# Ledger of designs, part 27: VHH binders against RING finger and SPRY domain-containing protein 1 (RSPRY1)

Target 1, 184 residues: RING finger and SPRY domain-containing protein 1 (RSPRY1), of Homo sapiens (Human) (q96dx4r300to483)
Amino acid sequence: LFLKEGRQLTYEKVNLSSIRAMLNSNDVSEYLKISPHGLEARCDASSFESVRCTFCVDAGVWYYEVTVVTSGVMQIGWATRDSKFLNHEGYGIGDDEYSCAYDGCRQLIWYNARSKPHIHPCWKEGDTVGFLLDLNEKQMIFFLNGNQLPPEKQVFSSTVSGFFAAASFMSYQQCEFNFGAKPF
Key: E = the ipSAE of ESMFold2; O = the ipSAE of OpenDDE; V2 = 0.75 times the mean of E and O plus 0.25 times the DockQ between their complexes.

## First folded at step 19 (VHH; framework vhh_8emy_2)

Design aa3 (from e2 with Y104R; at its last look DockQ between E and O 0.07; V2 from the best seeds 0.00; counts 0 for: pae O 7.0 > 2, placed apart)
Fold by ESMFold2, look of step 19:
Structure aa3 (fold): chain B 184 residues (1-184), chain A 124 residues (1-124)
Amino acid sequence: as target 1 above (184 residues)
Amino acid sequence: QVQLQESGGGLVQPGSSLRLSCAASGFTFSNYAMHWVRQAPGKGPEWVSSISDSGDSTNYATSVKGRFSISRDNPSKTLYLQMNSLRPEDSAVYYCARVEYDSRYGPSWAFDYRGQGTQVTVSS
């Protein structure tokens, strides 16, 4: 029910940058390129590269968006610190019981290295993908250009809090995150 | 058993066109999104294009957008890739691919290859 975007932005403007919501260059696999502003990531390696953001969600309702820059294989969603990135083995977010990911290229939802189809069309360059985490109702909701999918609940059998925004990238893939600094 | 058989490759000059085909069998083709992936010698696999199960939605890698066109014919269980304005950097083995749903123990980033692929070589 409750989104913290406005409070997070206000807090970031009046506090030290150590709590600023961005991609975490210290919680990233070996070869992922992260922009200087910390909101854009690109893979140019042959391995499956992953990152978590800096902000841990422990309560309430949170929402972030991603702009699709390239329309290839990316797995974007939510992961706890227990989720492990094994880039040379091809494991990223959605490949364990601690993460769940939306894949708009292949039209899949990934959890525990298993996929199921979703009804959204393939994402295209310029599309906006939304990611809602509701820790009150224990659900994750994915949106493509405002159109929502049924809630995902499977990950809450393994973990109940401590989620970070997270993404994994195949070669030549790129997207830009909006954690609330820009209006949704 | 799942089978994917690619064909239509060849040796061509820059600027030429080729049409690749992929014959599918052993699964309900119309239930799966389908993909083209290519691999050049000494390089890792590169995603090229994807098409939804119905064929209503398509995506392309930046390097091929505007030159390549993916299509499918669900009644004949066939996937196609029309490649126009071919460049030397398009030289690779091309594979059609799907992703197995509910696959146990495999990493999610990999595509499910089943054939030997078809060689495309652009040289002059």
Scores: ipSAE 0.513, ipTM 0.781, lowest interface PAE 2.3, mean pLDDT 85
Fold by OpenDDE, look of step 19:
Structure aa3 (fold): chain B 184 residues (1-184), chain A 124 residues (1-124)
Amino acid sequence: as target 1 above (184 residues)
Amino acid sequence: QVQLQESGGGLVQPGSSLRLSCAASGFTFSNYAMHWVRQAPGKGPEWVSSISDSGDSTNYATSVKGRFSISRDNPSKTLYLQMNSLRPEDSAVYYCARVEYDSRYGPSWAFDYRGQGTQVTVSS
């Protein structure tokens, strides 16, 4: 993990170079637009739209980043295959026991349809959000511009493996994903 | 049924302090993060402050940081908002709110439950 200058935290190297993870156009809500490169998503609908990536984490430590393009409501984090995101009902990542999501707009962590506040300021356009999944320690750690939150462990009471990077978007929200294609 | 009831509002002078209370019932209060929101005449609802279920973490709108303090007493199922150094722009109806499950629409805060509110007026 090559951190950008100014980040406060240094983590052990997570080799993502060999993994060509991208947003899964076959595992996406109906009205969510995915870029041709598979690394950017935009919601053009009035519904809450969701997507999972193509790579399933079954063991070890995994990390990815998201660049905030619009600063509205998004729920970004980790979800298993059992997670349900039904756009017509407004369900998104973090709305069941098999997913957990970071919300930088409302400054919340979502799990099992419940929220709790975190100490990060509201995200802004251009901000970088980091997502660390440690299946050895059974924890998820969220970062904003290199600043970490306390670990989230609730989701591991329901599942311990099989996680995908995942995100849900309110109307007209957009973000870009980095699964290792660029240095972190 | 879920009920939230705010109290403690009133008319005060700029620079004064006020303490709001919210009595919760009908749900396991200690399992939910709680929020204060306010709405001024002619304006939309504005998020003010939030506190985690355990009370371990708190957040504040930029406009009230350093002046307001949120707290809770889970055994009594009560939420508090200590407002210091009040300003005229703080005038609004203040609501105690429980976060709603994600709304299908809109980028703003949504709440599944809130009280009737308590009026806070700051005027010289």
Scores: ipSAE 0.016, ipTM 0.297, lowest interface PAE 7.0, mean pLDDT 86
ESMFold2 (binder alone), look of step 19: mean pLDDT 80; pTM 0.805

Design aa4 (from e2 with D102G S103E; at its last look DockQ between E and O 0.47; V2 from the best seeds 0.00; counts 0 for: pae O 9.1 > 2)
Fold by ESMFold2, look of step 19:
Structure aa4 (fold): chain B 184 residues (1-184), chain A 124 residues (1-124)
Amino acid sequence: as target 1 above (184 residues)
Amino acid sequence: QVQLQESGGGLVQPGSSLRLSCAASGFTFSNYAMHWVRQAPGKGPEWVSSISDSGDSTNYATSVKGRFSISRDNPSKTLYLQMNSLRPEDSAVYYCARVEYGEYYGPSWAFDYRGQGTQVTVSS
């Protein structure tokens, strides 16, 4: 994971040759398909399938991007270890106090199973969505094609542990993660 | 109380067109993005299309893109789905839906729909 230079926040470079950030095949709901290189996920099930990445972030400012492959319902953002995925019951990231998610299909931010609207248009196939976690200021910032939303802070009132990139997928949805191995 | 009432379904042949309507009341319609969701017998709900609160932004499931068109008329509190080139696979009950803001919603996978839906059957 590394931060884009030139955003509003200063960043710290990370030596990517030492880090294998990817989607965690051991921290995933039962029916989500993860690509062999660990950077793409696709749901073919009728349940709301979820995953966390392999890297926990506890300090500093971190950023990752997602390419929208399908423009349907996905909830993408950040979750601690304590966030639970209840895929049979329709719960995903953003549906508990330990996670916060951006929903570009329905134009919502999800936290603790509550939604609020955001000002971005519906995301489209090929769009780039950015996810900034600032552990100094205790805020999360979401971007659509470089256009940022106001910070989200409510998730920090309940969290004790570090955060993972995380996502939940409705049937037939797919996206591709970039944790910094490719230039932003 | 929130009300959503779907209409415009019917029995049609493949290749036909239908226009669905959804009459909304009991909430500020223009403050909400709206969605169409369909459910075929024995299957789970399938998201079909969404439209922003202003109507300026839309998106569609891959299976319907290019054939379906979502629109809304905020003064009349009405949501529409124009369905062209209908296929047997489009047969389902169609529901309009919203996601309620600010209150505990529960499982975010679910849509907030209150109507009986409207049946679309595309046969033979």
Scores: ipSAE 0.679, ipTM 0.849, lowest interface PAE 1.5, mean pLDDT 86
Fold by OpenDDE, look of step 19:
Structure aa4 (fold): chain B 184 residues (1-184), chain A 124 residues (1-124)
Amino acid sequence: as target 1 above (184 residues)
Amino acid sequence: QVQLQESGGGLVQPGSSLRLSCAASGFTFSNYAMHWVRQAPGKGPEWVSSISDSGDSTNYATSVKGRFSISRDNPSKTLYLQMNSLRPEDSAVYYCARVEYGEYYGPSWAFDYRGQGTQVTVSS
């Protein structure tokens, strides 16, 4: 899968290519399927399923991307170890004060179980969503096909480090993660 | 005050088509993404479709993709859902919904405002 041409991203980030971050099969909801290479997730259940990656961000500026495979409801972003993903109750990333998620389907940002609208159009299959975590500036920035939203800073009132890339999926939703294995 | 009013539902046979409408008032319609949600008896609310504020992007639940089409007319402040190839499992109350700020309630689609809904029944 190739990135859309003409996408322009201007930001400082740490190269994750050598870190080999992937979705953590040991930190995943029961019914979420993870690909063998650990970079793709698909929900086969009626419950809201979640996963965190293997790499914990404690300092610096980090960036990863997700390719939207299905355009339904997903909540993708950052979560700490203190975030509780209760799949049987339908809660995922963005449902507590230790996580924040981008929702391109409903066009919302989720934090502490509350949503607010963003100005991005609804994501489509094949779209690229970018996730920037800046622990120096204490901000998260979300991108859709290179277009950035205003920074999110709410989560940093509760925590300032120890973030994982994380995602929650409604039924039959799927996306692919790029933690640096491919050029951004 | 924000008002949403759905219409166009009814009893139809499998394979038939319906077009739902939602009349919006009390807010700047063109500034908000809009959604259709449905709820069948004994089931929780199910997200069906969404459309961006400008109408330039749309999304659909897997269960309705290829059969349903969402659209909007911002000047008349009207949201539409064209439903083709209807199935019995499409039977539900259909709601027009707007989201601004709200709580997340798990797998059910969360919304701030919705109408009273319109009943769609697909039966032979």
Scores: ipSAE 0.012, ipTM 0.260, lowest interface PAE 9.1, mean pLDDT 86
ESMFold2 (binder alone), look of step 19: mean pLDDT 81; pTM 0.828

Design aa5 (at its last look DockQ between E and O 0.34; V2 from the best seeds 0.00; counts 0 for: pae O 8.6 > 2)
Fold by ESMFold2, look of step 19:
Order: sequence, then C-alpha cells, then structure tokens
Structure aa5 (fold): chain B 184 residues (1-184), chain A 122 residues (1-122)
Amino acid sequence: as target 1 above (184 residues)
Amino acid sequence: QVQLQESGGGLVQPGSSLRLSCAASGFTFSNYAMHWVRQAPGKGPEWVSSISDSGDSTNYATSVKGRFSISRDNPSKTLYLQMNSLRPEDSAVYYCARVEYEYGPSWAFDYRGQGTQVTVSS
C-alpha cells in the first residue's frame, strides 16, 4: 500500500512486508460482514454499514484499489478517526467533514454530506477503482479502471489527523480491497 | 418543487412484462443520473438500476440483469424501466429517484413520488 514520492509516468511498487493491511473488524459498524481474510466486506442489513482499515496514513503518497463485486451503492474512499459512522441515521463515509468518498453507482463524490456528479460511467462488476491520497499536495484522486478524476481537496481543510481507507455499503453490496498484496 | 411520478405497475403473472415510467418536473432532469429502487413489504430499499445523465451508461443489480432495461428521454423528462420475465420476487413498490446535491444522508435516495406497485403472482 506504499507509493514512492512523485507523480511521474508510472507509480513504483513499494514493499508492504511490515504492514498487515486489512479491514478492521474492531472499527466497523454493527452489521457489516467482513471475510476471514479481512479484504472483503458485504452488507446484508437494511442500514448503511461502514468500516475503516487497520492502518493510518499521515504522510507521503498512498494508493489502494477495490474490485467491484456488486455494482450497487457503495461509498469508498478515505476517512480520519474523527469520522463517525452514524449508520442508523443513514450517514456513512463522505457524510461528514472528516471523510471523502467515491460512489460509482450513483456517479457522485461525497464530502460533508454533500454530493457532486463525476464524469466516470457507472461502475460494473469486475471494475477496478483506485484511491490515491497525496498528503504532500493535500489531494485525493479517484480512478476507475485507470482513468482519473480531478483531485479532491476539500476534506483537508477540516482534518488534523491521518487517514484510513474506508467504505460504506448499502444492502446486498460487496467489494474486495487490495492494499498492495496483489499487483495493481 | 421537485416532482417524480411513477406509473405502469400492475398485477401480472410470472414471465410477463411491464414497462414503468417516471415523469420528472421541477428540476433540470438532464443534469441528474437517475435510479430505480424497489421496496417489498418488511424489507429495506433495494437498488435496481441506474442510468447516467446523458443516458449512455447503465447498470443493474445482479438479480435483474438481462431481464430489466433502464432508459431515459431527456427532452420529455421521463425515466423508464422495461421489466421482462417477471418473477414473484420482483413484487415491490418501484420508485424512481435522484440524489440531492445539498446536505443530507448519503444512504437515502431522494424519493419524491408515491411509487408504483408491481405484483407478480400465480
């Protein structure tokens, strides 16, 4: 899950042997199911269920990917520890000033409970979604199958702590995370 | 005010087809991706299908792929759902929806209509 500094022609793959990166079963809303390997999550409840990963990033440039298993409503991105999952009120990742999320079903970027449209097509099963966090330039970049959107910067005006990969799931939705254990 | 009016539901036999319509008014329809969401008694909302603002990108829930087709006509501000090979498990109230850009929980679709009932029984 580590990228070297710089934004040249390609990203360099970094060594992740010192970090066990997975979804955090101790930092998850009540009804989200997490796979035994810790890289896949599914919601079977009627509420909007959320999770953060096990690692916090506070410097440098970071990248992870998600494979879309079901193509429905999910909000995937980055959240600080201050983000609260208010899931029974219908709030998830992107619904506060401490998180920002990509929504490939509804074609929206979510921040502070506001949304705006993005130009990517609707995601489909098997699509790869990329999530770049640049803490040097204070920007987040979302990718669909390698195609990037304009950077998002608003979340950095309100945040004072590091970020976790994070996601929220509507009923029946499922995706699989790749924090670098598999090639990108 | 924003208005969405669903129609075209009914009581049908398994294997039948229905075409749902949603008439939109009170907003710039062509600026919004549109969605179909259904809700059966005692269950939470289930996303069915989405279509981009231009109509050139569509997506479907696994349970309806190959049977349902979403479309839109931006000049007439109308969203459609063609439902073929209907099954008893498709029985629900069907809503068309958009997402508001202003403050609100991201979990909810913006349901402004009454929905249209689809009932598939033997």
Scores: ipSAE 0.351, ipTM 0.690, lowest interface PAE 3.6, mean pLDDT 82
Fold by OpenDDE, look of step 19:
Structure aa5 (fold): chain B 184 residues (1-184), chain A 122 residues (1-122)
Amino acid sequence: as target 1 above (184 residues)
Amino acid sequence: QVQLQESGGGLVQPGSSLRLSCAASGFTFSNYAMHWVRQAPGKGPEWVSSISDSGDSTNYATSVKGRFSISRDNPSKTLYLQMNSLRPEDSAVYYCARVEYEYGPSWAFDYRGQGTQVTVSS
């Protein structure tokens, strides 16, 4: 995998562009708003709201990006169908053993309700976060503006396939997803 | 039973400093990461800062980075937040929160205190 310098989070070989993935309005928490084009989500509630995309990754290497619209608490990454988004209880992606999430606000990686700090600075409005899922190597890699973190592998102890791009939002948070509709 | 009690809040002028404290009891304090969160009137809760169980790792929200400093004293089971260069937008109720990192919501902390009011006004 090569990241081209001069472009933030540019991957040549892996993306979700061919699958026309979008946020799934049928797999979303009650108070999360999804844009008509299915690529933007905003939480207008006080609850922790979550959404999964429409495409399930069962094999191969996949990549998508998110543009940070607001710089508050969001947990963005990968979740399986077994992941529970209990918005009423505040559960989101990364809060169970079937999901893993990047949190650029609190500078944490979430898995199974456990967090560990990462070395990225807090994300800012306009930042681009990259999400790489490699089912061959059984690893997830997170990027901020092209800067790579060490691979996350813990989630693969619980599941090895069937991942969706997913995100959880705290109140008044918003981000835009790029599943390949725009060049990375 | 788990108990967290915040203190140290008050009314201060912009540019001033304030030190918050949180007294913990009812659990092995040194085994848990601790957090500060705040909530202003009419706004949602905002994460402010976190510190690892050992105190070796600290994180800060962008809005407070460079101005606030989190620390802990495990023997006395006390969490601290040093707030420097305070601004009106820092006005909020500040809560000390425990994170167990077992099972549960990432945002909804296991326990938090009643909070301490911080008001920054000229």
Scores: ipSAE 0.007, ipTM 0.248, lowest interface PAE 8.6, mean pLDDT 86
ESMFold2 (binder alone), look of step 19: mean pLDDT 82; pTM 0.827

Design aa6 (from z1 with D53G; at its last look DockQ between E and O 0.09; V2 from the best seeds 0.00; counts 0 for: pae O 6.8 > 2, placed apart)
Fold by OpenDDE, look of step 19:
Structure aa6 (fold): chain B 184 residues (1-184), chain A 123 residues (1-123)
Amino acid sequence: as target 1 above (184 residues)
Amino acid sequence: QVQLQESGGGLVQPGSSLRLSCAASGFTFSNYAMHWVRQAPGKGPEWVSSISGSGDSTNYATSVKGRFSISRDNPSKTLYLQMNSLRPEDSAVYYCARVEYDTYGPSWAFDYRGQGTQVTVSS
């Protein structure tokens, strides 16, 4: 795996661009707003709102990026269909055994409702977060502005395929997704 | 049962140092990441710092980075927060916390936390 350092994350492996993935307006919490082009989400509610993308990863290596628009609490990563985003109860991605999320605000990784710290600094507006899913190696890798974290493997004890890019948002948080529409 | 008990708070002058401690019991301490959070009067809770179970990874809020240092002693099941270069805005009740369930929002709720220890920085 080669990733060029700098402003842009360069990943040469398979990504979601070829499949025209976007945020799924049919798989989204009630109060989460999705942009017309399906690549930006914003939470205008007091609840923890979630969304999954339209493409399910069943095999191979996949990568997408998120641009941080607001620097508050968001949990962004991967979730399966079995992951339940119960916004009424405050559940989001990473709050069950079928999802794993990166949190750049609190500097945590979330899995099965448990958190552990990562070494990245708090994300800032304009930062780029990268999300690599490798189903061959059964690992998830998170990036901040090209800097790599150690692989996350715990989620694969409960599921080994069927992952969607997914995110959960605290109130008034916003981010933009790149599933390959723009070069990484 | 899970218990956390903070200590070490007090009244100090700006620029001074203070060391907080948290005694943990009722669970396998080394298996859990631990956190410090604080709450000032009239403000919501604020995340301060976290440390991995093994102690090999640490994080800090931008407001305390470079001044505070989190550490732990797993054999004694104790969490520490070394606070240097204290400022009046650091005044708050400081809590030791364990995250078991993700609670979000401005309250920064944790599954388990102690009663807290008061830190007051004033000239």
Scores: ipSAE 0.023, ipTM 0.294, lowest interface PAE 6.8, mean pLDDT 86
Fold by ESMFold2, look of step 19:
Structure aa6 (fold): chain B 184 residues (1-184), chain A 123 residues (1-123)
Amino acid sequence: as target 1 above (184 residues)
Amino acid sequence: QVQLQESGGGLVQPGSSLRLSCAASGFTFSNYAMHWVRQAPGKGPEWVSSISGSGDSTNYATSVKGRFSISRDNPSKTLYLQMNSLRPEDSAVYYCARVEYDTYGPSWAFDYRGQGTQVTVSS
């Protein structure tokens, strides 16, 4: 059984030397800057820049975290390979039926290019945002500093493939991903 | 009909303060987080600040943190931006905005309705 990182309580160590969990420099929109270690991204363009990570998950329960470096508009969550990023048209993660995103600046959950409010306060620099994907129960759960929102399920009615961690960035926004190399 | 009307801009010297106001109508103001976005000539829009519907949670762009303060008065349906220690780089048209719930559109976009208010900080 090939176990993948995704949940603190259920996490088991396996030799993952064949999997490098990071942002995918080959699956990124034109102007997004990715750090040398592949875990931090920043946009300085006026377009809406997006990226997926290197790993696709299709079974089990998975979890990753993001540290908010700047508190502006970013949309972070999970997307399949079918999700499209249209940076010059302002479409990113959460703007189609194949992705769902948490927006801590505007206090929104995005799905299918429609928003709904969430109960978390505005995120702040240094906050930790958690992203749980439960492929057994077919739900996504978002956390702000350990505080959970109600599950999101709508994306699973459209999805036949696995998911990637993904994010979209407005101008001057920056965050750092933790796929499990650091303790949660 | 949703209306947002910005006011309070002007021509000021560096180091001055201004308070911007945004009068809202046509929607339940307290249900929406509100935002300030600015646009300088020849540049794309820049998010400045956001405030929760209740007014008890705020955030700021790094370029304005510590100098600008967002607030709202829900009974009067008014959003404010107190701008202190103004710099020439703050010169822009300032818009108040929301994001309308459950409405199809690119998530990058804000729902602007006013003409904005011009802030010009002299060199």
Scores: ipSAE 0.812, ipTM 0.909, lowest interface PAE 0.9, mean pLDDT 88
ESMFold2 (binder alone), look of step 19: mean pLDDT 81; pTM 0.829

## First folded at step 21 (VHH; framework vhh_8emy_2)

Design bb1 (from aa2 with R104L; at its last look DockQ between E and O 0.05; V2 from the best seeds 0.00; counts 0 for: pae O 10.0 > 2, placed apart)
Fold by OpenDDE, look of step 21:
Structure bb1 (fold): chain B 184 residues (1-184), chain A 123 residues (1-123)
Amino acid sequence: as target 1 above (184 residues)
Amino acid sequence: QVQLQESGGGLVQPGSSLRLSCAASGFTFSNYAMHWVRQAPGKGPEWVSSISGSGDSTNYATSVKGRFSISRDNPSKTLYLQMNSLRPEDSAVYYCARVEYDTLGPSWAFDYRGQGTQVTVSS
């Protein structure tokens, strides 16, 4: 970002009143770019970059959506503070026991560095991915354009609360997040 | 038009092997995870195996794990199911399928499937 002297910073002009959560610029890997409004992320590096949102879910049912801007490899879902994102080693969300991720490019669900196939087709640009976290039922549910997958429950063997929306990006991948700023 | 066509079924003895094939057309084959599903007489459809679009990830029902192997050839748009150590309880019509989950629950429905191929395991 090139900041011109004498101009108000872009992020200062952004109305955040309708945003329930945003991507946390203070909890992001080195080369991931986050938009001023905190709702869009782009990886400009060759490393696997990750970010968590600002809101920690400790109880109840929570939902957010992601719009796929680029259709490459991304791992998007839920992570706790204990999740370790090591961008240089290729670790991202779903690569530890404290996170679970949906991968629409490779058509996989990731948990504890293990993958299993899901039945959704490869995501495309413009697709909407939904992420439901139900701490009451101890389940995560992923959606592609409204189509539901079976619940994921494995992560709850390791942790039962304290989840953040989180995402990991391969090179030049980009997504837009909706944490409630727009109707779902 | 999306088409799936299964082949390779037959009558075999217990302990035998059989290889099923599914020829796909009418869609970008590599963009879809593919599944094998089977249905025995008097029973509901049973998921057997799945493979990711790239072929890098596979999954199996507990009942067939260690005996069946799913694979795919994306250039030829063909799905395979290698069935080893066959048992009488494996007898069913086997379908190659694109599957989608319905929005009403954790159930799935066939998006596209073929006519199926009959597998009968009997002594």
Scores: ipSAE 0.006, ipTM 0.256, lowest interface PAE 10.0, mean pLDDT 87
Fold by ESMFold2, look of step 21:
Order: sequence, then C-alpha cells, then structure tokens
Structure bb1 (fold): chain B 184 residues (1-184), chain A 123 residues (1-123)
Amino acid sequence: as target 1 above (184 residues)
Amino acid sequence: QVQLQESGGGLVQPGSSLRLSCAASGFTFSNYAMHWVRQAPGKGPEWVSSISGSGDSTNYATSVKGRFSISRDNPSKTLYLQMNSLRPEDSAVYYCARVEYDTLGPSWAFDYRGQGTQVTVSS
C-alpha cells in the first residue's frame, strides 16, 4: 500500500549462523507437536496450544513469515516472555497484555484477550502471512500475501521486555514458519 | 439480546445431504464473520467452517473441504451450511457462532447462543 508511493519499510538482518531460529521445544505448551526441523507446528489436542521461537528481539526491525498449512483457527504474532500459555483455559497468544496476534480464520486481531476485526479475507491453505515488528517506531504490522494492515501499537504500552515470534493452535491446525532461511 | 437459532439437522444415511440454517438476531449480522462448530459426544469442539461478514471469503476444516459449503444471506440474517456426502464421523451437534468484538474472554471460545442442531449419520 504505502510502498506504491515510495515509502519503504526497513528491518535488520540477524546472523543466523550463530543462532538457530526455530520453534522452541522448551517453550511450548503441553500437547503441541513440533516438526523435527523445528519450523512446523501442529495441534491434535482439544486445548489451545502455544509456542514461542528460540530468539528474543529487543531492538530494531524484524520480519518473519508463516505458510498456512491448514486454514483453521491459529493466532500468530509476537509475545514477550511474560505471556502465559494457559492451554486448558483457552488462552493463547493475544490473550494477555504481553502479546498480539493475527487470526486469519476468524479475521481478527487479538490483544489483551479482546478482539477486533481486520480487513483481510480468510486465509487459505498455501497463503503467506508476514509479521513485522518495528521496535524503533513501536509497532507491529501484519501482512497477508503482501497486503498490509494498519499498524498495531497497543501491546507496547504494557511491554517491558523483548519479543519472540509466537503462535497458538486450535485442534487440527498446522503452519510452517520461515525466519529467514528461505528468501522472503 | 443476541440470538442464534440452528435448524435443519436430522437422521440420515451415509452419502446423504443436509442443509443447516442459523437465524441470527440482536446484532448487526453483516459486521461479523460467522462460524460453524461441531461437537460429538465425549469429544471437544471442532471448528468446521468460517465466512466473512460480507460473505466473500470462506474457509473449511480439512475433514470437510470439498463436501461442505458455507454461505450467508445478510438481508435475512441467516447463515447456512450445505453438507454433502455425509459420513458417520460427521455426526455431531452443529452450532453457529460468532466472536463478539472487544469483549474480554479466552480467544479459543466462540460465542454460542443457540441449542445447536443434531446431525446423525447412521451406518
């Protein structure tokens, strides 16, 4: 949208040879299945299962993408360490002051356990969802197949620590993360 | 007061079709994405399908894709689920649902207001 007027978004690159960017099997709720390569997650439980990635970002501009494998309810975005996984109570990423999530199935943005609608269509299998964290301007931006939403800023009012890529999964849902190993 | 009233269920043979309806009232229907969720006895809720407020975007659970079709008629405030090629594993109570905006609650939850409609596919 703004890129057609010559406006550009910038993000910092990280040397990933020293940091393996993947889903953190040690920072995950009880029943979530994580693939051997650490980039896919799937829930087969009736609870709302969550995970954070292995790296914490506290400065600069960062971007990752997710491929939608199943088009059902997932909440994907950013969370600090203080965000809690309350899987048996139905609370996931976006359900506290420390996380904000994009929901492409129900067409919602979640923050502090409250939802608002967004203008993107329902995501489809094979769609690419983008997640930008700008710690200079204190904003999060979500993209569906390159189309951006207005920035989200509310989560920065409560945040005192750095952010992790994070996601929550309803039963039978699955997606694949790209933290930069593949070109965007 | 928000009301959702499901209908159209029944006892059918495998391979049959059914069309479920959900009559909505007490809210601006076209402002909300709507969902079908089903629950079989002894199992947790299973998301089935969703449709955008305008009706121009839909998605489906893998288990029903190609067999079920969600639609809505915003003037009559009615949500539909066309269910073709029914299987015994589709037997459940089917609920229509929404997620109320800007209201505190676990995000896993859907806003159910009706009793649901029973679909039983006997083998």
Scores: ipSAE 0.673, ipTM 0.853, lowest interface PAE 1.5, mean pLDDT 86
ESMFold2 (binder alone), look of step 21: mean pLDDT 82; pTM 0.827

